# Ledger of designs, part 9: VHH binders against RNA 2',3'-cyclic phosphodiesterase

Target 1, 188 residues: RNA 2',3'-cyclic phosphodiesterase, of Aquifex aeolicus (o66967)
Amino acid sequence: MKVVRAFVGFFTSKSINEVAERIKKEVDLKIMGKWVEPQNVHMTLQFLGDITEAQAIEVIKNLQEISKKNIPFRIKYKGLGVFPDVKRPRVLWIGVSEGANKLTNLAKEVARLNAKKGIIPKNSKNFVPHVTICRIKSYDRKTLNELLRKYRTVEFGEDEVNKIALISSTLTSVGPIYTVVEEFYLGG

## First folded at step 18 (VHH; from w01 with Y99W)

Design aa6
Fold by ESMFold2, look of step 19:
Structure aa6 (fold): chain B 188 residues (1-188), chain A 122 residues (1-122)
Amino acid sequence: as target 1 above (188 residues)
Amino acid sequence: QVQLQESGGGLVQAGGSLRLSCAASGFTFSTYAMAWYRQAPGKEREFVALISSGDSTYYADSVKGRFTISRDNAKNTVYLQMNSLKPEDTAVYYCAREWLEWSGPDYYFDYWGQGTQVTVSS
């Protein structure tokens, strides 16, 4: 069966899309892994995994409905964190301060409408607003702890959340290529 | 316990073929993407091929058209058919399982096999 790997979300502004490169340079190989390239820095509202063309059509219809019922809002990017936890740091990410509740509500609405159409991703977890900057392979514990403490209160930038998109992901030898399948501006 | 065991490696002349197998156990095999990576001496481990849970396939540019990844969910096995082998394909080949909980749009792997040596003589 023909499927695509997809998520619902949006790409970040240039204000933070270079943060991964800056942090990578700062840690100087003491945190190694897949650092996210500027063009791939994004906010995921819901990761869908592999979906069929029919499922993608239903997601697109749901996003159009959601876009009409929501207005643009500001978010501020603040702090660094890891998933799943500091004992097993696998994902290094930038957090959200202002607008986190609105992002959470938007993500819940996306998930609710998709679930109504039987689109329920296998790895569904509680939504935590974040922007991934590195998928960690190995790290120096002292370096990571110092990095997290240093950046706890640092504000990296801001975005206006004014659109949501269905985005497909294709793996290549250079990494993932993301393609906007369909996008909708909030407020219609 | 999750287990991945590679087999099928060996010594082969340039232009020859090998088929690698990776037997999986300890998880619901059909729900995970599976991948092959390889590591030559003195180099970092590099991506070779991936097959998604939905049977979509992806290949490194260096192996496209020569290698074919496939899976048999009834046997919990992923395969790598390697044709037209070149000396540059010499490496230890590793089977890997997607870390489904944390992969997101990019694939992330958490369990790796012990590897099987492939040596392509010139």
Scores: ipSAE 0.298, ipTM 0.632, lowest interface PAE 3.2, mean pLDDT 89
Fold by OpenDDE, look of step 18:
Structure aa6 (fold): chain B 188 residues (1-188), chain A 122 residues (1-122)
Amino acid sequence: as target 1 above (188 residues)
Amino acid sequence: QVQLQESGGGLVQAGGSLRLSCAASGFTFSTYAMAWYRQAPGKEREFVALISSGDSTYYADSVKGRFTISRDNAKNTVYLQMNSLKPEDTAVYYCAREWLEWSGPDYYFDYWGQGTQVTVSS
């Protein structure tokens, strides 16, 4: 059976996409990793992993339903963080302050409806609103700590969340290729 | 406790074949995506192939049609069948485990093997 690796989410605006580049330049070579390409910067509401075409159809239906029941809202990006923790950082991300609850509710609704259809990711975790900007390979601890402290309360801008999409992910040697399978505007 | 151990590397002539194995332990193997990377001298480590927990496979363009990644969950082992090898394939090949703490669409890897040398002579 044909499967596709996919997630539910949306791509961020150009302004926030540029933040990663600025951060990369700032830390120079003291934090090495795979930096997310500007065009690939996104918010993940739910990582689905490998799903069948039938499942994809169900997800799309769910997204359509969700989009009709929700209206656009704004989110503010604030602060930098890491996963899983500062002792063994693997992912550098931009946080969300305002609008985080709305994102969380949206993510939960996505997960809920998908679960009703038996679509449950194997590595499902509680939703944490964030935008990944780097997969860390190596780092200078002092630099990373200073970076996190410096930007702890810094706002990077805001986005309007006005659409959600099922997006497929194809891994390549130079990074993932994302393809919008289907998208829906919030509010109709 | 997580361990990855590569094997099967060696010297082979161009056009030859090798089959790499990566024995995994210390975690629920079947729930993780596994990947092969390689690093040639003076070059950065590069993606070679990945197999998801659902047996979906992805390949670097440079190895498509020549390499096949597979897994045996009963043996906690991921394999890389390498056919039609080229000198350019010479590298240390590393096995990697997907990091499950992350729920993003991208593949992140938190554990690596120590690698196995593959040398393809012309």
Scores: ipSAE 0.019, ipTM 0.359, lowest interface PAE 6.0, mean pLDDT 88

## First folded at step 19 (VHH; from u01 with S56R)

Design bb4
Fold by ESMFold2, look of step 20:
Structure bb4 (fold): chain B 188 residues (1-188), chain A 122 residues (1-122)
Amino acid sequence: as target 1 above (188 residues)
Amino acid sequence: QVQLQESGGGLVQAGGSLRLSCAASGFTFSTYAMAWYRQAPGKEREFVALISSGDRTYYADSVKGRFTISRDNAKNTVYLQMNSLKPEDTAVYYCAREYLDWSGPDYYFDYWGQGTQVTVSS
């Protein structure tokens, strides 16, 4: 059976999609890894992993229902953080201040409806609103700690969350290509 | 600490077969996707094959139908069966572990083996 590797989420607007390149230049190779290109900067509400075409159809139906029951809302991007923790940083990300609770509630609704259809991704983690800018492979500890302190209270911009999508990924020799399978604008 | 050790490379005639192995240690092998990449002289590393934790497989177009990736979770080992080898398959082959992030799909790999040389002669 054919499967697709997918997540539920949305791409960010111009307000923050260039931040990864600015910070990459600032750290000047002292944090190395895969820095996210502007067209790939996104918010994940639920990572699905490998799903079948039948499962993708059910997710699409769930997103259509969710879009009818939710209205657009504002989020503000603030601060930098890492996952899983500062002792083992693998992901550098931009946080969310305003709208974080609304994002969390939206992610819970997505997960709840998908779970009712038996779509419960393996290795799921608790939702933390964030936008990944670098998947870290190596780093200088001093540089990373100074970066996190410098940006702790910096606001990078804002977005209106007005749509949700099922997004698939295909790995190529130059990195992932993300494709919007289906998207729905929030209504009401 | 994560370790990946490739073996099974060597010299083979065009049209022949080789089986590569990659022994893994230092992590919960069964929960990660594993992949093979290769690098010919003067070229970037390129994707060859991937096997998910659920045993789904993906192949580069250039090897589809000729190569088969598999895994044995009891032995913490991933394999690459390479049939109908061509001189263009000559490369150092690397085993890799998929990096999973907190936010979404990621096919990039965070640990690599030392590589094993495959040379296909005419």
Scores: ipSAE 0.015, ipTM 0.226, lowest interface PAE 6.9, mean pLDDT 84
Fold by OpenDDE, look of step 20:
Structure bb4 (fold): chain B 188 residues (1-188), chain A 122 residues (1-122)
Amino acid sequence: as target 1 above (188 residues)
Amino acid sequence: QVQLQESGGGLVQAGGSLRLSCAASGFTFSTYAMAWYRQAPGKEREFVALISSGDRTYYADSVKGRFTISRDNAKNTVYLQMNSLKPEDTAVYYCAREYLDWSGPDYYFDYWGQGTQVTVSS
């Protein structure tokens, strides 16, 4: 059976990549990990994992429906966070302030329609709007804590969310290759 | 609690074979991707092989064609069949479980076993 590892989401603007690079330079080697490549920086609305071609078709249909019923909106990036928590951080991300509710609603619509077709998310966690910038392998605790405090209320600019896509991932020795399977602009 | 336990390591001559096993417990094994990593003395831990929950496999270039990763969900076990072993394959081999979050489809691992030593003599 042919399957593809995929998620629903969209790639972020160049501005957020610049923020990620700045943070990377600031922490230097005190936070070690796999930093997300600029071309791979994205917002995930739903992580699907391995899905069949048939499932992919259903997801695409659902995204088309959602895109017709939703209009573009603005989001603001603010603050840094980690998953799962500061005591055992694994993922460093940029947060969203304004527009977070609209993202959440969009993610819920995606989840709802996919669920109707028997397509369920890879994990059971609640949606948190965020942009992952680093998968942490090792870190200096003081540095991380200072980083999170420093940027707690800092705004990193804004994006327009004007499209959603099914995106596939192919793992390589140097990292993942993302490919847009199908993309839809909000508002039709 | 999540537990991973590697076994099957040992001393083998170059050109020989070993089969590693990793017994998992404390979670729904079938829903997680599993991976093998290895760490040689003085070197960083490196990716060896991965098997997804859908049985898709990925290999490091250095082991492609020689190593095979597989899983038995009924036994909650992931395996690494290592053939045509080379001295440079000498390392501690670790089993790892996928970390699942909202960050996307990229594989990341957070739970690790204690490791099993593999030594390949020339």
Scores: ipSAE 0.348, ipTM 0.667, lowest interface PAE 2.0, mean pLDDT 92

## First folded at step 20 (VHH; from bb4 with R56K)

Design cc5
Fold by OpenDDE, look of step 21:
Structure cc5 (fold): chain B 188 residues (1-188), chain A 122 residues (1-122)
Amino acid sequence: as target 1 above (188 residues)
Amino acid sequence: QVQLQESGGGLVQAGGSLRLSCAASGFTFSTYAMAWYRQAPGKEREFVALISSGDKTYYADSVKGRFTISRDNAKNTVYLQMNSLKPEDTAVYYCAREYLDWSGPDYYFDYWGQGTQVTVSS
């Protein structure tokens, strides 16, 4: 059975992509890792993993339904965070302040409808609105702590969430190639 | 198909050493970063070490200075030399292939071995 690696989400604006670049330059070699490519910066509403073509069709139907019932909204990016925690950071991300609840509700709706169709991703966790910008490999603890503290209340700009998409991932040794399978504008 | 097979685990006294091996197949080994993780009973799986395709190495703080990750691309094998072992190092050790995906879960590894048990007695 042919499967495709996929997730539900949307790509961020150029402005937030630039933030990732600035952060990278600021920390320089004190935080080493794989930094996200500008074209790959995105918000994940639900990681699906490997799904069948049939499942993909169901996801698309769900997204279409969701898009008709939701209107565009704005989000503000604020602060930096890490997963899983500051003691063993592996992922550096940009947070969301305003609009976070709307994102969360949207993510929950996606998950709910997909679950009704038996599409339940492995390792499902509670949705945390974030934009991943770095996969940390090594770091200076002091630098990381200072970074997180420095940007705790800093706003990085805004985006309008006006569409959601099923996006497929083709993994390569140098990075993922994302392809929009189907996208829907909120509000129809 | 991608396969990872760990070996070298066992029982060892505190202060002792073990060398784990992970044999890889089904992909171009030399182009991927490889990692070791471990999971102790009742605990979450945790990062131990990673070696990039360019042989750059990274370690968890808990194992720095004691563990060494290395690779032999000719043998499609990644190794974990564990010295000065402690009881708290007791865990199942897993080999993993790194993947690059920003949408995925917190752990950026798509294939795992079955694991090998390491037990360090006091």
Scores: ipSAE 0.383, ipTM 0.775, lowest interface PAE 1.1, mean pLDDT 91
Fold by ESMFold2, look of step 21:
Structure cc5 (fold): chain B 188 residues (1-188), chain A 122 residues (1-122)
Amino acid sequence: as target 1 above (188 residues)
Amino acid sequence: QVQLQESGGGLVQAGGSLRLSCAASGFTFSTYAMAWYRQAPGKEREFVALISSGDKTYYADSVKGRFTISRDNAKNTVYLQMNSLKPEDTAVYYCAREYLDWSGPDYYFDYWGQGTQVTVSS
């Protein structure tokens, strides 16, 4: 039984995909971890973990249905945050201001249709629109707090959300490789 | 709460074999990827092997063909079978559990055992 590690989402545009490298240089090793490479910067609507080929087929059918019922919309990237919280910062991310509600509704519909097919997501938390830029291994507390305050209201760019995809992940010696399995343009 | 306990380390001659075990508790073991890392004196902790919740395996180049990672979900245990051991394999071996919340598709490990010493003599 073959499985693939997958998520539903989309890659960000050029306007935002180099922010992780900029922030990494700014903090100069005082926040260390796995910083996301530009080609891997993405929005996750649902992380699926390991799924079978049969499950992937069902996800693809659900995405096609969802794409017909949604029209393209704009999002704006704003601010930095951490998960789960500032006391235990594990993931550093870019937030969404404009369009956050539409992303949330889209993620809920993806999760709802997949759940009807018995496809249970790996992560247990409710959706929060975000773009991961670093998976933190160690950090200087003062540096992190200053970074979050500095960027709280900074706008990094924007995207038009006009497609959704099933994307697979393969671990290699140099990091993950993400591959679009299937994608659908919004608007039917 | 989450607990990882390594065992099976010890002294072994070069060319020999050793099997490490990591007993897990405090979480639903079968839904998480598990990994082995090692740290030699004066060196950084390095990746050894990973097994996904779907039994897909990955190995560091230095151990491919010699080490085998496996899991037993009924016993909440992950194993590392180490064959053809070399003095360069001498290290403390750590068991690690995947961090799933908000981590996304790249593997990220945030829970670690205390480690078990493996020493390979010539």
Scores: ipSAE 0.490, ipTM 0.772, lowest interface PAE 2.2, mean pLDDT 90

